Miniprotein binders against q9bqp7. Designs and how they scored, part 212

Target 1, 240 residues: q9bqp7
Amino acid sequence: VPQNWFPIFNPERSDKPNASDPSVPLKIPLQRNVIPSVTRVLQQTMTKQQVFLLERWKQRMILELGEDGFKEYTSNVFLQGKRFHEALESILSPQETLKERDENLLKSGYIESVQHILKDVSGVRALESAVQHETLNYIGLLDCVAEYQGKLCVIDWKTSEKPKPFIQSTFDNPLQVVAYMGAMNHDTNYSFQVQCGLIVVAYKDGSPAHPHFMDAELCSQYWTKWLLRLEEYTEKKKNQ
Short names: E, the ipSAE of ESMFold2; O, the ipSAE of OpenDDE; V2, 0.75 times the mean of E and O plus 0.25 times the DockQ between their complexes.

## First folded at step 21 (miniprotein)

Design Bk3 (at its last look DockQ between E and O 0.49; V2 from the best seeds 0.00; counts 0 for: pae O 2.8 > 1.5)
Fold by OpenDDE base, look of step 21:
Structure Bk3 (fold): chain B 240 residues (1-240), chain A 86 residues (1-86)
Amino acid sequence: as target 1 above (240 residues)
Amino acid sequence: SPKEELLKLIEELLESVEWLLKEAEELLKMGDPYYALWMARMALDFAEDAAKLAELTGNPELIRRAKELIERAKELIEEIERAEKK
């Protein structure tokens, strides 16, 4: 049980977005300061099992591709992910749809992969927007807040080169999502709250993306795990 | 030796597969079939890699273990997928 328990949901906020919510998605800039990011907390508090799996995966990949090949592969994966997020932001942003869409960004297997998911996405509230939890003292940059199949979700987009999970994006994704949810729900820059999460894994070959929906109950369970990771991080920092 | 390193890697992969399968089962029990499926598919991927590597060593025991884990992973995937259709 976390020592410093804090609720994921804010009882002072309504579950339904007010009709007065701006038609334009929020994009709050991330201010890098002394406050740790969600990503940093998760990276610094990986379990021994996670570290082991990543190391084994790395060794396997190096064995297959060579050291230089592995570096190139990693760089390409990173670049493809970045381009994919940029393309999604352009697709989901009403204002950017008016700008010269780099047609090349839209012609990707990843974009093809998520088309069936995008059909169920509506009511975009935030894109690439910073969240801050003032009480728990962490920040993050969330990909998207939108309605998925009529439920308001924090949506996190992931890329995989093959129709299989990517090792670097597997273990802590639910924690990342709920961390963003909890922060947003208590960030004064937002007037609404989210109760659901969605992880979407897009595939390079254009095969149908896999949606991983997280209801309120599941989010609450992962929230407890997130709090434990945050406490572990805080304790480690005190000892440094 | 390169062979010893390969054998070690295979053993570690097999251990990783067992861990992933266990984690997937736990996630399924927690009511997260989607994340369970993700872990199970990852387990399958690692098991298949282990099998390929084991074949290079010619070690029948490692080959056997890898193949068994492949089947376990497939069975778990099928179980989870059936649960999602309900």
Scores: ipSAE 0.224, ipTM 0.607, lowest interface PAE 2.8, mean pLDDT 86
Fold by ESMFold2, look of step 21:
Structure Bk3 (fold): chain B 240 residues (1-240), chain A 86 residues (1-86)
Amino acid sequence: as target 1 above (240 residues)
Amino acid sequence: SPKEELLKLIEELLESVEWLLKEAEELLKMGDPYYALWMARMALDFAEDAAKLAELTGNPELIRRAKELIERAKELIEEIERAEKK
């Protein structure tokens, strides 16, 4: 249990916009201060088993692909993920005045994979937007805040290849989502809050993406786990 | 020695598979069968990895332990898939 519990939701904040809320999605710039990011906290608090399994997975991939093949594989996974997020930001932007669309960005199996999910997404409130938890002192960059099937969610877009999963960022994905949620709910740049999460796993071959919906109760349980990781991070920094 | 390094790798791999299975069970209890299933499938994959390595040693105890973990992972996957439908 965390020594210093803090709630994920802000009772003084509505999850409904008022009439004066902007219609253009928020994109708060990320400020690289000394405040730790969500991903840094999670990377610095990996268990020994998580570290070992990542290294074992890497060695198996090198045995299968060779060192150069593995390097190409990891570079391509990173680029595909970056292109996927860029394409989704473009698709979800309400600004139809985009003067030049990269046709190659919009043509991918990942975009095909997510099409049925996008039909259920509306009311986009934020895209690629920074969040800061003013009290707990951590920052992040969330992918999207929008309604999914009528529920306002922090949405995280994830790419997946089969049968060789890229294991490195997968262990803690729900913790990332709830950490962003808690930060947004206590960030003065936002006038509303979000109680649900959505993780969308898109597939390279265009197979239908898998939506993983996280209701408020599940988010609260993952929030407890996030607080423990943040507490562990803080304790490690005291002893350096 | 190379053989001692292999034995140590297998032991740590078996221990990590047990950790994965425990994590999957906790996620299932928490009400997240999707991530529980992901953890259990990863446990099966690494348990099969351990079994292949154990066969190289000829050590019957390591082979037995790896096979037991494979069966535990398969059973947990079935349990989680049933919970996911419900």
Scores: ipSAE 0.815, ipTM 0.939, lowest interface PAE 0.6, mean pLDDT 86
ESMFold2 (binder alone), look of step 21: mean pLDDT 88; pTM 0.868

Design Bk4 (at its last look DockQ between E and O 0.86; V2 from the best seeds 0.76)
Fold by OpenDDE base, look of step 21:
Structure Bk4 (fold): chain B 240 residues (1-240), chain A 86 residues (1-86)
Amino acid sequence: as target 1 above (240 residues)
Amino acid sequence: SPKEELLKLIEELLQSVEWLLKEAEELYRMGDLYYAAWMARMALDFAEDAARLAEETGNPELIRRAKELIERAKELIEEIERALKK
């Protein structure tokens, strides 16, 4: 049980969309400060097993691709991921931003992969927006807040080259999502609450993306795990 | 020795597979079938790696352990996949 318990959901916020919600998705800039990001917390609190598996995966990839090949692979994966997020932001943004859409960004297997998911996405409230949990003292940049199949979700988009999730991103993805949820639910910059999470894994070959939906109960379970990771991080920093 | 290092690697890999299976089972109990399946598939992948490496050493015990973990992973995957179809 976490020593510093804090709820993921804010009882003072309504689940009902306020009619006053801006028609334009929120995009709050991330302020880089001494406050740790969700990503930093998760990276610094990986288990020995996770680190080992990641290193073993890396070694295997280097054996298959060579060192230079692996570097190129990593760079390409990063670039493809970035372009994918940019394309999604463009797609999910109001039409006025469409005039600047690079059509080339939309011609990707990843975009094809998520088409069936996008059909179920509506009511976009935030895109590439910063969240801060003032009490628990962490920050993050979430990809998207929108309704998925009528449920308001924090959506996190992931890319995979193969119909298999990448080991690097998959272990702690649920924790990342709930961390963003908890922060947003208590961030004064947001007037609404999110109760669900969605991780979407897009595939390079255009195969149908896999939606990982997290209901409120599952989010609560992962929230407990997140709090433990945050405590571990805090303790580790005190001892440095 | 290179052989000792390989044996150590295999042991660490086998322990990691056991950990992954445990995590997958926990996720399954939590009702997160997608991530449970993912963890179980990863366990299978690394167990197969362990089996290949163990065969290179000729150590029958390590080979046996790796093969057992492969079977456990397969069984868990099948169970989770059945649950996902419901």
Scores: ipSAE 0.617, ipTM 0.841, lowest interface PAE 1.0, mean pLDDT 89
Fold by ESMFold2, look of step 21:
Structure Bk4 (fold): chain B 240 residues (1-240), chain A 86 residues (1-86)
Amino acid sequence: as target 1 above (240 residues)
Amino acid sequence: SPKEELLKLIEELLQSVEWLLKEAEELYRMGDLYYAAWMARMALDFAEDAARLAEETGNPELIRRAKELIERAKELIEEIERALKK
């Protein structure tokens, strides 16, 4: 149990659409500052076992691929992820944006993989938008806020090459989502809140993506785990 | 020495597999069957890794421990998969 519990949801906010909000999705710019990002907190609070397993996985991949092969594999994973997120932002943006550039971004197995998910996504409220939790002092950049099958969600898009997912990203996926959710719900740049999460795991071969829905109860349980990681980070920072 | 470092590696790997299985069981209790299954399958993969390394040492106790963890991971995966079908 965290020593300093803080609620993930904000009772002063609604998750219903507001007609006075902008007609285009929010895109709050990320500001470089001294408060930590969600990804930095998670990276710096990995358990000893998580660090060891990641290193063992790296060693096995290097044995299989060679050092240059592993570097190329790692670079391709990052590039594919970047291209995938750029394509999704373009697809989900209103027509008045100039999203028709870089048409090669729209051609990939990952985009094919998510098509059945996208037909259930509507009411896009935010894309590639910064969130800040002023009270808990952390910042993040969420991928998307939209309705999925009628439920307003923080949506996180992940790429995976079956059967070899990148271990670091997968361990902490749900914590990342709930951390963004809590920050958005307590960020004055947003007038609404979100109680659900969705992690969409897309596959390079075009196989149907997995929609991992997290309801409010599951989000609350992961929120407790996030608060513990944030406390660990804060304590380490004080001792350095 | 190389032999001593291999034994240390296997021991840390076995302990980390046990940690993975505990984490998978927690996720299962939380109702996150997808990530519980992913964690349990990762535990199986690393337990098989430990078994291959243990065979190189010829150490019967390390081999036994690795095989026990393989069976625990398989049993957990089967339990989670049954829950997914319900």
Scores: ipSAE 0.831, ipTM 0.945, lowest interface PAE 0.6, mean pLDDT 86
ESMFold2 (binder alone), look of step 21: mean pLDDT 90; pTM 0.895

Design Bk5 (at its last look DockQ between E and O 0.84; V2 from the best seeds 0.74)
Fold by ESMFold2, look of step 21:
Structure Bk5 (fold): chain B 240 residues (1-240), chain A 86 residues (1-86)
Amino acid sequence: as target 1 above (240 residues)
Amino acid sequence: SPKEELLKLIEELLQSVEWLLKEAEELYRMGDLWYAAWMARMALDFAEDLARLAEETGNPELIRRAKELIERAKELIEEIERALKK
């Protein structure tokens, strides 16, 4: 257990605000400052086994594809992920029209893959929006806050070239989601909170995406793991 | 030497596969069956990688340990996938 427990939920907030939904999703700009980002904390606190396994996977991929093949592969995966996130922000924005969207952005297997998920998404509250945990002092940039099948979630969009990529997505993704949830729930820029998370894994070939729903209990368990990582990060920076 | 580097790689891979199996079991106990299955399958993949490296050494003990980890991973995958079917 962490030495300094802090709750993921804010008792002074509702996960279902009483007021009407905003007409425009929040998009709070990410500000550079001295406090760490979620992704920085996670990267700096990987276990020795995580680091080793990633390096071993990389060497196996290089053996299979060659060094140049691996470099091209990773560059393409990164670009596809970036384009996927841009497309989803455009699709989910209520001010956007099809004429205003980049047509090539909408043409991908990944977008086809998530169509069945998107029909269950409504009430978009935030898109590509910064969050800051006022007490624990960390910052992040979440992909989306919206209702999924009637439950308000922090939603994270991921791409995969197969049903589940072997190491292309870190297994820290649930920690990333709950860290964003905790930050949003304690950020004065937000008047509401979320109790659930959703990780959507989209596939390059257009096959139906996997919706990985995280209820409040599961989020609370991952939150404990996030707090440990943040604590480890803080100790590392004291010794540096 | 090349043999010393291979043995070091094998030991680190052994430790990492054992770590993956423990993490998969924890995710299973947390009720995150999908991530538990993913991690158990990753453990199996690296255990098979380990077995190939162990065969290169000809060391019977390393080969036995690799096979044991493969069987542990397979049993865990079957248990998790059975739970996923409800």
Scores: ipSAE 0.804, ipTM 0.935, lowest interface PAE 0.6, mean pLDDT 86
Fold by OpenDDE base, look of step 21:
Parts: C-alpha cells; structure tokens; sequence
Structure Bk5 (fold): chain B 240 residues (1-240), chain A 86 residues (1-86)
C-alpha cells in the first residue's frame, strides 16, 4: 500500500462531461519546472528485470542490424512516432487548422491503422496538453482527451513496426495513462474528470490498430502501482 | 571467463522470464487480457532466447528449465487468447 495515498478520481468534479463540447481542444503548454515528468519517474524506477530485458533487446537488435543500423532504426522510430502524433493532432483538431495539413503526414500506414479507432473517437477536449498534479508533484504531457465509444478517456497513441508492441513503450504505458488521468482530474486548469484510459497501438503496415481500453476499475488498480513508483522515485531523490 | 559470463546471462534471463510470466499472470487476474497477452508473448520470446543460450552451454538442466518456461508461456498465451475470444 502506498504511504502517500491519493485518489485518482476527484469527488468534487462531476462524472458527467459538461455537455459544452469545448469548440476548441485545450492545449496547455508544458512549463519547464523542477517538477519531474511522468516519463522521468517511470524511467528512473524501472526494475532490474525491466532494465535487463531492455538491454537484452537492444543487444539482439544490434546483433541483427549492427550498431549503425540500430541507431538508424531508433532514429526512424522516433521520427515516425513524432510524425504520427503530429498527424493525429492535425486530424483531431478543429477544421480551421486543417488548411495547414501536410497531406504527406496523412499518407502513413500508422494513420491507416488507426482509422477504425478514429471513427469511435469524438468530443476531443484536449490535445498535446500539459497536466500537473500539485499535491503529488509530477507533470506530464498527454496526447489526447476524447470520448471513445461514448466514454471520456485519456488516449495515448503508440507506434509499432511489428505486430508486437515495442518493449520500451509498452511496459509502463498503463501507468503513464493513469498518471495523466490522476493529474488531470486534480489540475485546476481542467474542469472535467476522466474515468477511463485508452492505449492505441498503431502499426506501420496499416493493419488495424489495437485498442487497449482501461475502465475505471482497471485504472484504479494501475493507479496504486503508479503511486508506488512515484514514492520510489521520491525516496531515490532524497538519498541523492 | 566467457563461460561464466554466459552462465550469468542465462541466470539473469531465467529470472526475467519468470518475472514476465508472473506479471502476465497478475495482469490476467486483474482482467487486463490484452496487456497480459503482450507480457506472455514477450516472456515466450525471451524464453526462446534463453533456450538457445542454454543449448550453447550443453547443460541439460538449463535446457530443461528453458523448455519448461517456453511451454508455460505458450500455455498462458493460449489461455489468455481463449479469454479474449469470449
């Protein structure tokens, strides 16, 4: 049990999405603060097993691709991910921003992959927006807050070249999502509450993306695990 | 020695595969079937890597343990996949 327990959901916020579809999704800029990001907390609190598995994966990839090939692969994965997020932001943004859509960004296997998911996405409330948990002292940049199949979710978009999720991004993805949820639910910049999470894994070959839906119960379970990681991070920083 | 380093790697990999299987089982119990399946598939991939390394040692016990982990991973994947189809 976490020593510093804090709820993921805010009882002071109504579960009912205020029917006022904000005409424009929120985009709060990330402030450069001494406050750790969700990503930093997760990276610094990986288990020995996780670190070992990642290193072993890296070694295998280097063996297959060579050192230069692996560097190129890593760079390409990063670039493809970035372009994918930019394309999604453009797609999910109101039509006025559509005029600047680079058509080349939309011609991606990843975009093709998520088309069936996008059909079920509506009511976009935030895109690439910063969240801060003032009490627990962490920040993050979430990809999207929208309704998926009628349920308001924090949506996290991931890219995979293979039908198998990328090891680096998937291990702690549920924790990342609930961390964003908990922060948003208690961030004064947001007037609404999120109870669900969605991880979408898009595939380079255009095969149908895989939706990983997390209901309120599952989110609560992962929230406990997140709190433990946050405590571990805090303890490590006190000892440094 | 190179042999000692290999044995150390095998031991670390054994522990990691067992950890992955345990996590997958926990996720399965939690009802997160997709993530459980992902973890179990990863366990299988690393267990197969472990089996290859174990064969290089010629140690029958390590080979046996690796094969057992492969089978355990396969069984877990099958169980989770059956649950995903219901």
Amino acid sequence: as target 1 above (240 residues)
Amino acid sequence: SPKEELLKLIEELLQSVEWLLKEAEELYRMGDLWYAAWMARMALDFAEDLARLAEETGNPELIRRAKELIERAKELIEEIERALKK
Scores: ipSAE 0.620, ipTM 0.835, lowest interface PAE 0.9, mean pLDDT 89
ESMFold2 (binder alone), look of step 21: mean pLDDT 88; pTM 0.865

Design Bk6 (at its last look DockQ between E and O 0.84; V2 from the best seeds 0.77)
Fold by OpenDDE base, look of step 21:
Structure Bk6 (fold): chain B 240 residues (1-240), chain A 86 residues (1-86)
Amino acid sequence: as target 1 above (240 residues)
Amino acid sequence: SPKEELLKLIEEILQSVEWLLKEAEELYRMGDLWYAAWMARMALDFAEDAARLAEETGNPELIRRAKELIERAKELIEEIERALKK
């Protein structure tokens, strides 16, 4: 049980979408502060087993691709991911920004992969927006807040070259999502609350993306795990 | 010795597989079937790696352990996949 328990959901915020839904998705810039990011907390609190598995995966990839091949692979994965997020931001943004859409960004297997999910996405509230949990002292940059099949979710988009999720991105993804949810739900910059999470794994070959939906109960369970990671991080920093 | 290093590596992989299976089972109990299946498939992949490496050493105990973990992973995957179809 976390020593510093804090709720993921804010009882003071209504679950009802306020009628004043901004016509434009929120995009709050990330402030460069001494406050740790969600990603940093998760990276610094990986278990020995997680680290080992990642290193073994890396070693296998190097054996298969060579060192230079692995570097190129990593660079390409990063670039493809970035382009995918840019394309999604463009797609999910109001039509007025469509005129500047690089059509080339839309011609990707990843975009094809998520088409069936995008049909179920509506009511976009935030895109590439910073969240801060003032009490728990962490920050993050979330990809998207939108309704998925009528449920308001924090959506996190992931790319995979293979029908299997990348080991690097998958271990703590649920924790990342709930961390963003908890921060958003208590960030004064946001007037609404999210109760669900969605991790979408897009595939390079255009095969249908996999939607990992997390309901409120599952999010609450992962929230406890997140709090433990945050405490571990805090303790580790006090001892450095 | 290179052999000792390999044996150590196999042991570390096997321990990691056991950890992954435990995590997958926990996720399954939590009701996160998709993520449980993902973890179990990862466990299977690494267990198969351990089995291959163990065969290179000729150590019957490591081979046995790796094979056992492969079977456990397969069984767990099957169980989770049955639950996903429900």
Scores: ipSAE 0.663, ipTM 0.858, lowest interface PAE 0.8, mean pLDDT 90
Fold by ESMFold2, look of step 21:
Structure Bk6 (fold): chain B 240 residues (1-240), chain A 86 residues (1-86)
Amino acid sequence: as target 1 above (240 residues)
Amino acid sequence: SPKEELLKLIEEILQSVEWLLKEAEELYRMGDLWYAAWMARMALDFAEDAARLAEETGNPELIRRAKELIERAKELIEEIERALKK
């Protein structure tokens, strides 16, 4: 149970955009400062079991691929993830046309995988946009805020290779989403809020992506877990 | 020693599998069936990893513990997947 509970939702905000707002998605730049990022908090508060399982997974991969093969594998995963996010930002941006996009950027199994999801996405309000929780003192960079099947969501795009997923990112992904949601809902750069989350798990082979929808109740439950991680981080930094 | 290192490795895998199964059960109670199933499947994968290593030792207690966790993970996966079909 967190010592200092704080609500994820802001009752003074609407979860609907104003009709007079511009249709261009927000892209708040990430500012360098001393307060921790969501990903830093999560990395620094991994349990002993999370750390061990990641290391055991790495050793099994190295046994299969060799040290150089594992290094190449992890570099490719990073590159493909970066390209995937860049492609999605380009596709969802109203200031670009399909003719202006790099065709190599748009050609991947991951992009094929999410096509059926993208047709249900509309009303894009933010892309690759910074969030800051002024009261709880953390920052993040969210992927997307848009309507999914009529519900405004913080959307996180995730790549997955079957059967060998990267464990760390997957474990904490719901906490990352709700942390961004809470920060956005209490960030003066945004005039609206969100009550739902969506994690889209895309597959390298182009198989249909899984849309993992998190309603307000589920988000509230994950928010409590995020607050515990943030509290743990704060206590660790007081002792260093 | 190499044998001591192997026994330590197996023990830590088994403890981590128990942790994964508890986390999966919590996610199941929260209603996050997809993540619950994902975590239970990861628990099964590591339980099978521990079983293969335990067979190399010939230690019947470690083998029994790993097999029990394999069965626990399979039962949990089946329960979650039944809930997902509805």
Scores: ipSAE 0.818, ipTM 0.941, lowest interface PAE 0.6, mean pLDDT 86
ESMFold2 (binder alone), look of step 21: mean pLDDT 90; pTM 0.902

Design Ll1 (at its last look DockQ between E and O 0.93; V2 from the best seeds 0.78)
Fold by ESMFold2, look of step 21:
Structure Ll1 (fold): chain B 240 residues (1-240), chain A 82 residues (1-82)
Amino acid sequence: as target 1 above (240 residues)
Amino acid sequence: SKIWVYVTITAPSPEELYEIVRRIMRLAWLHGGETIYVEIEGNRALILLTLPTEELAEKFAEEVRRLLEELGLRVTVYVERE
């Protein structure tokens, strides 16, 4: 149990959208800061078991591809993820017709994979937007805030070559989502808050993406785990 | 202390695999445990879990082995000490 519990939701903030909400999704620029990012915190607080599983995967890939082959593979996967996020931002932007970027981005298997999810996404409020938790002192860059099947969510997009049919298949992604939610809900740059999260895993071959919806109860459970990771991070930095 | 458990299973198809994984995760929950990570590769799965005590981890492991034996499927359950 965290020593210093803090709520994920802001009781002083309205659950309903502002009647004067902007017509263009928010895109708060990420400012480099002395406080840690969500990703940094998670990378620095992995358990021995998480490290073991990732190293096991890496060793198997190196045995299959060779050292140089593995480096090329990881570079390609990184580029595919980057292009996927760029395509989704373009698709979800109100100025999509004015900012069309690349036919190859729009025709990728990953984009085909998420089409059925995108039909259920509406009311986009933020895209590629920075969040900061003023009290807990961490920052992040969320992918999207929008309604999914009528529920306002922080949405995280992921690419994968392996099936992720369970939320437990996504490693620390649920912690990343709730950390963004908590930060956004307590960030003065935002006038609204979210109660739900969504992780969408897209597949290279175009197979239907797996959505992992996180209702308020599940978000609260992962929020407690995030607070523990943040505490662990802070303790480690005191010893450095 | 928290007890780490690794379960490896093979099923005849991905559809059957997913159902078996779901049943194993429910068994862990019933023993006070938590599913940490699930890796799916074709018709095989690796499940990483925690159980609150060695006694509950051993009971969970035995129930998983019996479930898969009754289904005629192979399973490996490894209980790690912390």
Scores: ipSAE 0.650, ipTM 0.881, lowest interface PAE 1.2, mean pLDDT 87
Fold by OpenDDE base, look of step 21:
Structure Ll1 (fold): chain B 240 residues (1-240), chain A 82 residues (1-82)
Amino acid sequence: as target 1 above (240 residues)
Amino acid sequence: SKIWVYVTITAPSPEELYEIVRRIMRLAWLHGGETIYVEIEGNRALILLTLPTEELAEKFAEEVRRLLEELGLRVTVYVERE
C-alpha cells in the first residue's frame, strides 16, 4: 500500500463531460522544471528483472546489427515515432488545413495501422498537452485526450515492430497512462476529468493496430502501482 | 516478497501462441500471481510473472510444464530463487 495515497479521480470534478466541448484541443506547453517527468520516474524505478529483459534485448540487437548499427536503429525508431505523433496531431487537429494533412507524413504504415482506431475517436479535447500533478510533484506530456467509442480517454500512441496483443506486452505504458490521467484530473489547467485510458500500438507494416482499453477499475489498479513507483523514486532521490 | 518466474514458449503459430499465453496468465492468476510482462517474437513468447511464495511458484511451474507437455509444445520455466 502506498504511504502517500492520493486518488486518481477528482471528486470535485464532474464525471459528466461538460457539454461545452472546446472547439479547439488544448495544447499546454511543457515547462521543464526540477519536477520529474512520468517517463523519468518509470525509467529509474524499473525492477532488476525488467532491466535484465531490456539489457538482453539490447545485447541481442547489438549482436545482430553491431554497435553502430544499433545506434542507427535506435535513432530511426525514435524518428519514426516522432513523425507518427506529428502525423496524428495533424489528423486530430481541427485547425490544420487539408493541404497540410496531405503531406508524406500521412503515407506511413503506422498511420494505415491506426485507421480503424481513428474511426472510433471523436471529441478531441487535448493534443500533445502538458499535465502537472502539484501535490504528487510530477509532470508529463500526454498524446491525446479524446472520446474512444463514446468514452473519454487519455490516449497514448505507441509504435512497434513486434506484436503487442496483450496490455502486459506494453511494459510500463499502462502506468504512464494512469499517471497522466491522475495529473490531468488534478491539474487546474483542465476543467474536465477522464476515467478511462487507451494504449494504441501501431505497426510499421500497416497491420491493424492493437487497442488496449483501460476502464476505471483497471486504471485504479495501475494507479496504485504508479504511486508505489513514485514513492520509490522519491526515496531514491533523497538517498542520492 | 514476490517470487519471479520466467516462462518461454514456442508454438506452431501466433494464434496458438496467444492462446497458450492467455492460459498461462490465467493459471498464474489462479495461484495468486501476476503477469508483469509478455514479449512476443514470431512464434515465441517470454512471460515474466510473480507469485506470492516459492511453494506457489513451484506448483505453478509444474502445472505449466504439464500443460505444455500434453500439448506437445516447447516450454522453459525458470523460478528465480534468492
Scores: ipSAE 0.821, ipTM 0.937, lowest interface PAE 0.5, mean pLDDT 92
ESMFold2 (binder alone), look of step 21: mean pLDDT 85; pTM 0.832

